# Ledger of designs, part 1: VH-VL binders against UPF0305 protein MTH_811

No score or structure here was measured in a lab: all are predicted.

Target 1, 155 residues: UPF0305 protein MTH_811, of Methanothermobacter thermautotrophicus (o26902)
Amino acid sequence: MKGSDALIMALRNMAATLGVYDLMEVRVFLERSCRFVQERYRAIYVDAYMSMVVDSVLDLKAGFSGTPEMDDARYSLRDALKRLDEINAPTIVGLTVLYRTYVKGEPLHPPGTPFPGGFEVEKKDGVHYCPVKDKQSDNPEALCDICIARQSPLP
Structure headers, positions and changes below count from the first letter of each chain, unless a header shows other numbers; antibody chains are not in Kabat numbers.
F is the ipSAE of ESMFold2-Fast. E and O are both the ipSAE of ESMFold2, at different seeds. Each is the mean of both directions, binder to target and target to binder. V2 is 0.75 times the mean of E and O plus 0.25 times the DockQ between their complexes.
[cut] marks letters that were taken out.
Atom coordinates printed by the task and the answers are left out, and those that the model quotes come from them; centres of patches stay.

## First folded at step 3 (VH-VL; framework fv_cemiplimab)

Design s38 (from c02 with heavy chain G107Y)
Fold by ESMFold2-Fast, scan of step 3:
Structure s38 (fold): chain C 155 residues (1-155), chain A 124 residues (1-124), chain B 107 residues (1-107)
Amino acid sequence: as target 1 above (155 residues)
Amino acid sequence: EVQLLESGGVLVQPGGSLRLSCAASGFTFSSYAMTWVRQAPGKGLEWVSGISGSGGRTYFADSVKGRFTISRDNSKNTLYLQMNSLKGEDTAVYYCAKEGFYDFWSYYSTFDYWGQGTLVTVSS
Amino acid sequence: DIQMTQSPSSLSASVGDSITITCRASQSISTYLNWYQQKPGKAPNLLIYAASSLQSGVPSRFSGSGSGTDFTLTIRTLQPEDFATYYCQQSYSTPLTFGPGTVVDFR
């Protein structure tokens, strides 16, 4: 089986075992990763991320049959797996990151996710832009380096 | 028809051990997380432990960490709670509960079916 | 750990009354809150999930509201079978925590 087929099969098998406790691990992970984000914005961010995680798991449980979009990922799959292990990412977070990055070709923050100052993740001319990617470069728990989104050009 | 039946609750001495079982039927057991919740006589509900559908991930309340272990045998549709170093404060009715599966929020956030409970009494 | 509190700890009511029970979390839990009803000698029954979603088979006189740290369970036109203990429970993160319960008794 080709690598992409093997990845989808592995993700589907993993998704079949995920449930409520795995979802709660995502919230703990996000609280740790976003502890310095203001309360109001943290709540919105968490809700958006949780929706993305649940959608990813349900999509895989339903037997996703699309074509993987792997060519544009900056991090290799092997390096992404190493990074997820380094930060002790929960299994469900790892599944979501791998699914969105290597199968869907979508960013970890969906377009329209609001951030302080009225900034949002946006898609222009086929490229996803995130307003906070560069601000997370020194955060050892950030997954921005795996994400396909590019830093928004701010004034 | 979903059914959960707990068993194993008995009188046991402080420092003793006991294994509780929860027999499940009416759903694909391995696809659902399972939980143990206890209730001391005349007191409120206290979450004890949870386990993923595969059995590969387990979760515990601080009051039982290091003393209790949760496990499941998916081939027998049975959930277990191994209780060691029992204390008087572990006296309670122990319920097993199944995670819900109705929609986006309920799928990951609720326990929709509970067993009838099994009473564990720890006293000298 | 997220601590849950309920008020009142107990209340007395008559059939036909409308009652409200309050639940507070020690930190924001968004809408990850469930309400359970428990009668003596019985297991808990799920009433409300996701703060405001009514569980299948539960009468429409039960409703939930709130988000963040403050939540309420309302029972409109109280019926004889509603005299029970009610618990809120956060499902935001482990360890899962329940409120101490509110006993609803005959006046």
Scores: ipSAE 0.474, ipTM 0.743, lowest interface PAE 1.9, mean pLDDT 82

Design s39 (from c02 with heavy chain G107L)
Fold by ESMFold2-Fast, scan of step 3:
Structure s39 (fold): chain C 155 residues (1-155), chain A 124 residues (1-124), chain B 107 residues (1-107)
Amino acid sequence: as target 1 above (155 residues)
Amino acid sequence: EVQLLESGGVLVQPGGSLRLSCAASGFTFSSYAMTWVRQAPGKGLEWVSGISGSGGRTYFADSVKGRFTISRDNSKNTLYLQMNSLKGEDTAVYYCAKEGFYDFWSLYSTFDYWGQGTLVTVSS
Amino acid sequence: DIQMTQSPSSLSASVGDSITITCRASQSISTYLNWYQQKPGKAPNLLIYAASSLQSGVPSRFSGSGSGTDFTLTIRTLQPEDFATYYCQQSYSTPLTFGPGTVVDFR
């Protein structure tokens, strides 16, 4: 079995045990991580993230059979696992981070996710851009360094 | 057909202990979170405890935290609630309930199937 | 903890009438709200999930609406079997909390 097959099987086995209480842990985690984000944007951001988490879990429970868009850098996966452990991330958060980053090749914040100042996560020429990635570099609970998105260029 | 059968409810003295069981059938037990909800005579519903499908994560209402423990034996399709240091206010019908999962919105629903309940009376 | 309130605490209506029950959360819960029906001596039965989605097998005369902090359950063309207590319940965060219930009595 290839390494990518082993990862998908592990994620599917994990997804099979996830449910409503795990979703509630995501909300608690996001409220903690976004506590300094303006209330209006925080509500929109949390709802968008929750939808992404549910979609990821349901996709895995349905037996995802597509070809993974795996990153070839195995070191980045190890760093991600260490980071998730360091911040004591809930199991469901870890699963969605690994699934989106190393299987789907998608950002942790879906395209169109709004941020203060009128900025959004966007996809341009096959690359995902996030307006706040560099601003979160000192936040111990941020997962930006794992995310595939790049910092949006300044005008 | 999903079926949940509670047992173990009896009269017990204050300060005593009791273990409730919920036997499940008709679904892949280990794939679903389970919950205990209680209802005191003539009162409303109160969530007591929840447990993940694997049994690795547990959740409790403040009123029972430190006194109750929830567990499951996935090989026997059985959910348990161990109740210690029982108080008069723990007198209630205890229901077990299964997490719903049919589609995107069903994952948001807490519990779609409930057992018929087992009565626990805490009195001298 | 998220507190849930319901109004009215009880109501009486005739068969064929329409009724509305309201539920309010102490903080925004998006659409993570369920409605349950409980008949005397029976376990609760799920009617509506995600604020507005009808559970399979539940009659179409039941409907739910709302988001954020304010939610409603509407029962149209009341039937004798609708005599029951109705509870709202948030699934947004633990601890899970239920409203105090609304008793529906037929005149």
Scores: ipSAE 0.336, ipTM 0.722, lowest interface PAE 3.1, mean pLDDT 81

Design s40 (from c02 with heavy chain W105R)
Fold by ESMFold2-Fast, scan of step 3:
Structure s40 (fold): chain C 155 residues (1-155), chain A 124 residues (1-124), chain B 107 residues (1-107)
Amino acid sequence: as target 1 above (155 residues)
Amino acid sequence: EVQLLESGGVLVQPGGSLRLSCAASGFTFSSYAMTWVRQAPGKGLEWVSGISGSGGRTYFADSVKGRFTISRDNSKNTLYLQMNSLKGEDTAVYYCAKEGFYDFRSGYSTFDYWGQGTLVTVSS
Amino acid sequence: DIQMTQSPSSLSASVGDSITITCRASQSISTYLNWYQQKPGKAPNLLIYAASSLQSGVPSRFSGSGSGTDFTLTIRTLQPEDFATYYCQQSYSTPLTFGPGTVVDFR
């Protein structure tokens, strides 16, 4: 039910149950997944990710009255749920991924998130580009295959 | 205003089961996460389990995973801890505690009110 | 799991003294640290949250400081009611963990 009102309602109901323990689970998840991130970028990445998660949950708790921006994702909603389960993603991470990908049409790394080499996630001609998407193919905990962003031509 | 009252602590044989209760009053029970913290005689504090305000999310220390379950009845303002396969090292005073009120953005977690505790002794 | 340690394990002091208790985390926990006081036979009570924020109703002689891995609790001008055990506790990630406690005894 990609882009449907039913998805937004389900995400809102899920967000209503989330609290501080769920935020703690995000930090555990990030420490595991950030083993592949260089030390000097890890703090910036974690901070940006936590802000994104908090903003997503609070937006849903407030009722989300915006216009859904639908985008093409590699995975169907069903396959995305299976992938999140395979990596033992916390419920709050799953909610954030589904909200940004299937409701907002935004990447999992906000534009301006720094990566090694001075590259950043950018939006051009309505398309989001990530400099490291193809480089994460060997990372078993990467969520790049659910993310709407495409590989940047200058990685 | 806020009151928490634990009950159910008794002497139990190893391998036995016991359910603890915590009766809450003075706040909107369903709006706050609740926790169980235990303290073995003469020892320090150990976090055991936490539960979200709705009851939809539960969390456990590794020492009790698979043996204990936490639940709540928001219509009765009561928190429960079901303890199965009890071991000698589970002997402790069990406290229930209320999460402090902080906004979700801050992410801070505290235990601002505690019950008086109920003693569970596991011995044969 | 994040391990918490406290120093000293026990401390003897007189009324009017200033004392400092230290708490260390095995990894960075930012400012997600609480301090609790426990008197014999009683439940703990919250003193400080977010490493340095004083809980409502707690006397101003109590203060906390630190971030990352190193934290301190200071009690200025110790009063008779301050003889108790003090625990630090991290709330950065699950499972939540407490320090082993510091006993503050009457000299």
Scores: ipSAE 0.524, ipTM 0.756, lowest interface PAE 1.6, mean pLDDT 83

Design s41 (from c02 with heavy chain F104W W105L)
Fold by ESMFold2-Fast, scan of step 3:
Structure s41 (fold): chain C 155 residues (1-155), chain A 124 residues (1-124), chain B 107 residues (1-107)
Amino acid sequence: as target 1 above (155 residues)
Amino acid sequence: EVQLLESGGVLVQPGGSLRLSCAASGFTFSSYAMTWVRQAPGKGLEWVSGISGSGGRTYFADSVKGRFTISRDNSKNTLYLQMNSLKGEDTAVYYCAKEGFYDWLSGYSTFDYWGQGTLVTVSS
Amino acid sequence: DIQMTQSPSSLSASVGDSITITCRASQSISTYLNWYQQKPGKAPNLLIYAASSLQSGVPSRFSGSGSGTDFTLTIRTLQPEDFATYYCQQSYSTPLTFGPGTVVDFR
């Protein structure tokens, strides 16, 4: 994509056509991606992810009149698009990832998202930390590399 | 204000083909997913197919996969169901339905408006 | 695929009765469950979404409850126009699936 204005316009146009079936694709994607997550945490994780997706699409459908804050992510926008294509990410997942990473500057899992052991995504001194990012290094479907969050240092 | 009007249901022989149409008005057609649901005489509801607002993504029940195709023409506000290799068990009233106006506000999926239905009879 | 079942398959009731219909999913669907009413010769009408949320324009005598795999639809003071067939439907994932329906007939 060319420039932040072109990206926002493309995301808004895409969001305008998203509906119920796209939302269901997120659930299928999560069932595949979370198949190794312990059952009691899966429900909370899925609900948090679905809420985040709905919020992101709703913001774009409402016209998003804010100023984009492009973040310095590990992946360039071009590399992020290639990565999403490689894992066959659903359109709605791709839109959500691009919106949160390159427009909002927010992690894919909001602060407070629970993980096994009572760990959660947290923000400290302007930096977002995720407890499981490094554990996903061998997962070919993980999108952690295009998420702004960093691995939690010790917990 | 929202209206969905199905048409195209007729008697057709086994192995035949038929195209159903659903004319939509009263809302921004391209912004909403659309669905076909059928009901055999005296039986319950069965989901048949769904299509995204853009038309780029389609979904089918296993019973019709490979035989039916769903499409839409957003410039004409019309939804289509192309039915090929028709079988007796495809005999049903076919309804088109629209996703809910408030689904994204609530985060839940609904079919808030349905057409009147069009009867397809497959019989020799 | 997620299978939906309803109980009872039919029931007889009188005006003024309170009735309950049960719906079960073969796996957890959280609260992604809708209830529809279908009157003879008519298209279905949405009554309840998100397991417990009343659709705009639907009388308050209708209520829904449940989460996970077990759900109920309750009609508190049955009116003549409530004699119809009721369907539950999961909206958790494709293929979308409906319950077999519950016929509510006059006694």
Scores: ipSAE 0.402, ipTM 0.735, lowest interface PAE 2.5, mean pLDDT 82

Design s42 (from c02 with heavy chain F101S Y102P)
Fold by ESMFold2-Fast, scan of step 3:
Structure s42 (fold): chain C 155 residues (1-155), chain A 124 residues (1-124), chain B 107 residues (1-107)
Amino acid sequence: as target 1 above (155 residues)
Amino acid sequence: EVQLLESGGVLVQPGGSLRLSCAASGFTFSSYAMTWVRQAPGKGLEWVSGISGSGGRTYFADSVKGRFTISRDNSKNTLYLQMNSLKGEDTAVYYCAKEGSPDFWSGYSTFDYWGQGTLVTVSS
Amino acid sequence: DIQMTQSPSSLSASVGDSITITCRASQSISTYLNWYQQKPGKAPNLLIYAASSLQSGVPSRFSGSGSGTDFTLTIRTLQPEDFATYYCQQSYSTPLTFGPGTVVDFR
């Protein structure tokens, strides 16, 4: 197997066995990691994240066979795996992060995800921007440091 | 046609051990999580244990944690529940159940098919 | 752990009646709530998932509603085959928990 082909096959094989209990683990993980998210935006954030996780797993279960679109992550693959282990991320969360970052080249929150102040994740000139990336520096469980998105230029 | 068939239920003395089996057919076994749910005579349903499609992740109710072990052999399409240190309170019909098809997986986890159950009696 | 309660614990009804069973969760579970029917000596059968979605093959006289902590199962124009025990079950997080059941008797 080649490097990137090996990763894609590993993710697809892992996705094939994911199910209801793994989905429940995502909800537990989000309740833990979202404790720093303002209450009024938490439900919207959780719903968007759950949809993204489900879509990612179903895409892999359907036999996605694309090539990596982008690999501009802050962390190398090895460092990303170490980070996921440090925060005790569930297998399904780890799969989703690796799939979106190293296979799809997409942010962990889809474009259009709303945040406080009316800001959204957006894509401009091939680059994804997130309004809260730098504001997550005090959240020890945030995955922003391995996300492809960059901080939006907020005034 | 999805089928689940439990077996192994018998009379066991307190402190004894027993292994239950659930034979599955009609679906890609390794792609679905499985669960064990029990029902004491005349009582309601109680979730016992769950296992991921790969068998790598397992889940237990507090009442059985440390005494019961769930496992699966995907090459034989069979789910197992190893029960140790059995107590009178473990007397129940034990059902295995399959997680819902991918169409139910979009955020609404459920168990769509159940076996007929196997009776375990723990008594002197 | 999420605790589930049901009311009533039992009810007596006649063919043609409409009945409602209530289920309550100890914390918000959004719409991650299933309803099962169990006939004497048989395994449970899934009736409703996602609080309000009817399982394929289930008669349209069955309906579910609710979100958060309060849920209802309604059976319109009760039929002889509907005399059974009904259970709600949350699928929000482990451990999975069932309500204590509601027995619908013919009396």
Scores: ipSAE 0.536, ipTM 0.786, lowest interface PAE 1.7, mean pLDDT 82

Design s55 (from c02 with heavy chain S31D)
Fold by ESMFold2-Fast, scan of step 3:
Structure s55 (fold): chain C 155 residues (1-155), chain A 124 residues (1-124), chain B 107 residues (1-107)
Amino acid sequence: as target 1 above (155 residues)
Amino acid sequence: EVQLLESGGVLVQPGGSLRLSCAASGFTFSDYAMTWVRQAPGKGLEWVSGISGSGGRTYFADSVKGRFTISRDNSKNTLYLQMNSLKGEDTAVYYCAKEGFYDFWSGYSTFDYWGQGTLVTVSS
Amino acid sequence: DIQMTQSPSSLSASVGDSITITCRASQSISTYLNWYQQKPGKAPNLLIYAASSLQSGVPSRFSGSGSGTDFTLTIRTLQPEDFATYYCQQSYSTPLTFGPGTVVDFR
């Protein structure tokens, strides 16, 4: 089996056992990781992230359709697993990160995710850009170093 | 058809131990988190414990932490609640319930199916 | 822990009445709120999830509304089978918590 096929199978098997308490673990994880974000933006951020997590898990539970496209991951799969363990990421968060980064080739925050100041994650010329990647460099819980998105350029 | 059947509720002395069982059928048991909710006679509902589909993650109300353990045997489609150091305040009907995880597009959590309950009486 | 309160604690109503029950959370829980109905001697039944979504098989006379900390359950044109105790429950975070319940009695 190809490496990507083996990973997809493992993620599908993991997704089959995920339940409501795993979703609550995502909310707890997000509350601690974005505790310094203003409350109005925190709600928007959390809702967007939760939607992405739910969509990812449901896609895997449905057997995953589509073509895998791995792109610009800065960490090897082994290093990503080590990073997730270091921050005590919930199983469901780890699954979502691995699925989006190594199977879908998509950023952790999908294009169109709203951020303070009217900025959004965008894709241009085959590259995903996130407006807050550099602003998260001081957040030990941030998974930006695994995410394929690059910091949006500023003039 | 989804069915949950609790058993094991009896009269037990304070300080005693008891294990409750919940037999599940009609769905892929390992795909769903399960929960125990209790109700003291004439009182409201109180969440007791929850367990992930794999059994690898467990959760407890503060009132039972250190005294109760939740477990499941996915090969037997059975949920368990081991109750130790029982107190008079533990007297209640104990319900098992199935999480409705991903039954709805939004992924919202619900207790969509409940068992009939089993009465545990801790004598005073 | 997230504390849930309900009002009123009990109410008396007649068949054909419309009633409302309020539930409040001690902190914002977005729309992660469920409503359950419990008839005497029986297990609870799910009525509403995600604050406003009607569970399949539940009559359309039941409806829910609200977000954040304030939530309402409405029963239009009350039927004999609706005399029961109603509980709200937050599923935002553990420990999961229920409101104290509202008893709907026949007048």
Scores: ipSAE 0.340, ipTM 0.662, lowest interface PAE 2.1, mean pLDDT 81

Design s56 (from c02 with light chain T94W)
Fold by ESMFold2-Fast, scan of step 3:
Structure s56 (fold): chain C 155 residues (1-155), chain A 124 residues (1-124), chain B 107 residues (1-107)
Amino acid sequence: as target 1 above (155 residues)
Amino acid sequence: EVQLLESGGVLVQPGGSLRLSCAASGFTFSSYAMTWVRQAPGKGLEWVSGISGSGGRTYFADSVKGRFTISRDNSKNTLYLQMNSLKGEDTAVYYCAKEGFYDFWSGYSTFDYWGQGTLVTVSS
Amino acid sequence: DIQMTQSPSSLSASVGDSITITCRASQSISTYLNWYQQKPGKAPNLLIYAASSLQSGVPSRFSGSGSGTDFTLTIRTLQPEDFATYYCQQSYSWPLTFGPGTVVDFR
């Protein structure tokens, strides 16, 4: 009974019941989190995040046959679940966060995700870098602590 | 073959209550979100309510919030709409509809099968 | 709420014509738009999803295009069974909203 096997099974069972309204709940969550971001950029960012969520759920619905990477997460799985509950994260957001961080070892924003100023999430020498991770430290709804990405060096 | 069959539409007095049912067959019911859409006689379509596959998450149009409740019994393949404090403006044919196949393209919120509808008339 | 408008509200066409119906959203909805056909006394039928993807079983004479706020449904070589009411619907955000419909009559 490996922990990774139990987690993947639980995530697959959750994914099986997710559909269109859960996707809309992600958009509402993101629009609320990004309401003060310029409208043109906000739409592009939301669409990129939605694509990542859809891909994650579809991968789980297809049975996920990849190799789990569950080491070195900042939060324990139990503490991550508590954090998601504290910010009232939608179930589908929680599933996506847990899947990418604890199963796939991938950032919540995949490489190439655009940010204002032309900055992007990038992967260099096996490490994922995000341009806004440190700038989200004051946002009570940010999930950066659960994300594997590190702060990008600027400029 | 996917089939959806609504029932329960009758004449009800203003302020009354009514429960609609939608019997589903031909697909794994618990894997799909379901919706209720209504159409007043001679008018267009209006989304009323939606429910996740598990039944744990529900969504409502502002016009029915606090008055209507959506639920499902996945063991019976049945969707319900409990309608309370009914108003004349709730008079409509009520359709249930199924979410489409879940892939990247169907993530655009496609409702691919609809029932025949059941008429609810709210009149004194 | 996202408001949807359609133009024209009605049109008259003959078999063999090509027609175009337009749909506008009050804010950008990317490609999160569906088109439905409704015949008198019947439930709606899905024609197009994701603005341009044709639903299985729907004739190839139907096509959709657009992104952002402006969308079109085109029916090439109109057939007798195409005389119906057509609705656009946004799926970007709840509440889900439909356009007021476009009635396609024959003459």
Scores: ipSAE 0.203, ipTM 0.671, lowest interface PAE 4.6, mean pLDDT 80

Design s57 (from c02 with light chain T94R)
Fold by ESMFold2-Fast, scan of step 3:
Structure s57 (fold): chain C 155 residues (1-155), chain A 124 residues (1-124), chain B 107 residues (1-107)
Amino acid sequence: as target 1 above (155 residues)
Amino acid sequence: EVQLLESGGVLVQPGGSLRLSCAASGFTFSSYAMTWVRQAPGKGLEWVSGISGSGGRTYFADSVKGRFTISRDNSKNTLYLQMNSLKGEDTAVYYCAKEGFYDFWSGYSTFDYWGQGTLVTVSS
Amino acid sequence: DIQMTQSPSSLSASVGDSITITCRASQSISTYLNWYQQKPGKAPNLLIYAASSLQSGVPSRFSGSGSGTDFTLTIRTLQPEDFATYYCQQSYSRPLTFGPGTVVDFR
């Protein structure tokens, strides 16, 4: 658990330095990463993502206490850091991704996130499913490889 | 009771360097981000630079990036702006300002208290 | 960068008048807009934040409204101390940007 403790401490120390200017970085990142998405869906997605980022940062600022859940991430922590660097992810985005994937075991798109066609991110028997994970290969800024969610079996 | 007092503004030659200071009192300095905003004579306000409460993160306008650095000494309640490679276009009153009430949940940022400003003139 | 514009650039008014100043952003900034007042020879002071929230200590004759790209600052029943320059400022994205200012002069 020392390894997990070290990660949590590093994330907490990073979160302590974050402020509103870093939230502005998230909005810029989302404007870029969602530029190909329909405006109506994009607005809902951006709002959900911002809420997720804020909740993650505040949880860490409050001094997160708990036992980390086992992550189902495809990428190792080292590979995840490389991927975040490749897409020039803002520090606050990277912190959020690492916290949700390797500490909380939660997806980047929270359950209930709507997708075209009426599909949603769902949790079943302890596993998170995303309907569009495999279809995001065409989005260069997608972080699906770091996300714990699995592709839904029924498209 | 919040007070911000800038100092250091003088006449400097183009290409010169200057360090501005802002002495803060009346609030927990390390808990708030700080900013520098400038105003050229007879012109409007221009955001120059910002720094997080811890000093771990700094931000700059493109017009000063690479030439200016912002720093703070939380033990002395003092904010600094180091200005290098000064240009005539940098002539302005430089204001130190405190980040106001912000709710991280909403992400609102304001400048709730400002110093009186210090005049920097860049001329031969 | 997000460009901010204000209208009018200046206006003349008398004590007791009600005035409105407008501010436009080059792209949507939701409600991430502040209004500042600057009196001659003085530093700016915060009047309104989050487009419509009145800063503590600011007289209730000041009010702000708007969202997206179009915003207004209204001053009801102008007082002598209200003759100043007013600036809008967006805090949606860096770099933070101010409008060019609106000068409110005595008629």
Scores: ipSAE 0.293, ipTM 0.715, lowest interface PAE 3.9, mean pLDDT 82

Design s58 (from c02 with light chain T94I)
Fold by ESMFold2-Fast, scan of step 3:
Structure s58 (fold): chain C 155 residues (1-155), chain A 124 residues (1-124), chain B 107 residues (1-107)
Amino acid sequence: as target 1 above (155 residues)
Amino acid sequence: EVQLLESGGVLVQPGGSLRLSCAASGFTFSSYAMTWVRQAPGKGLEWVSGISGSGGRTYFADSVKGRFTISRDNSKNTLYLQMNSLKGEDTAVYYCAKEGFYDFWSGYSTFDYWGQGTLVTVSS
Amino acid sequence: DIQMTQSPSSLSASVGDSITITCRASQSISTYLNWYQQKPGKAPNLLIYAASSLQSGVPSRFSGSGSGTDFTLTIRTLQPEDFATYYCQQSYSIPLTFGPGTVVDFR
């Protein structure tokens, strides 16, 4: 059994127990984490994040068994787990981050997610770019450090 | 066929303790969150407590925090509510309810099956 | 906490009538609203979830609408078995909250 097989099984077992209360915890976490984001963009961000979380949980509940692609460029899995614990991330948030980063190789904000100034998360030459990653550098609760996306050239 | 059956409701003195049980069948118990909702005689519905499918996360209304605990035994398909330091205001029919999971997005937002309830009376 | 209100608190109707019940949330809850029916001495039954989705087995004369703060439950061509109390409930955030209920009585 490879580590990636064990991770997928652990995530699937965890996803099987997630429900309405866990989804409510995501909204509370996002309201706390996005309190510095302007109101008009917060709603768009929250909606995009919630859709991503639900899609991730449903994929795992349906028995995803694809080939995992791990991105070790920023954090090892061990360091990512420590980071999630340090910020007291809800179980469902931790599951989603680990699934997207270490299994899917996808950013926490899907390509096309709009942000202030007309910028969007985009993928170019195999690399995902996020326009607001550097704006989170002072936020102790941000999970951008364990997201595969890079800062866009025009912050 | 989903079935939920509450038991344990009796008359207790103020300051007393009581444990309610909810026996579940007809679905994969560990995969669904469970909830306790109460209704005082002649009054409306009040959410009391919730528990995640694994039992690892629990939630309480402010009126019962520190006095009630919720737990589940997934090997026995049973939900519990331990009630301590009971007050007259806790007099109610207590219902257990199952999380709904019917469609792609909205299934997480509902409680689709309820038991018939068990009456708890707190009086001297 | 999100406060839920319902109007009217009670209404009298006859079989064959079409009736409307309103539910209002103190803040936006998107479409995270459920409607329940409760008959005397019985547990609540889910009628509508996600503001407008009809629960399987519920007659098509029941319908829900709304988003944000204002929601409506409509029962067309009222039947004898529809005389009951109806509750709205938000599942947007903890603590979960119910409306005070609307009693639908015989006229």
Scores: ipSAE 0.417, ipTM 0.728, lowest interface PAE 2.1, mean pLDDT 81

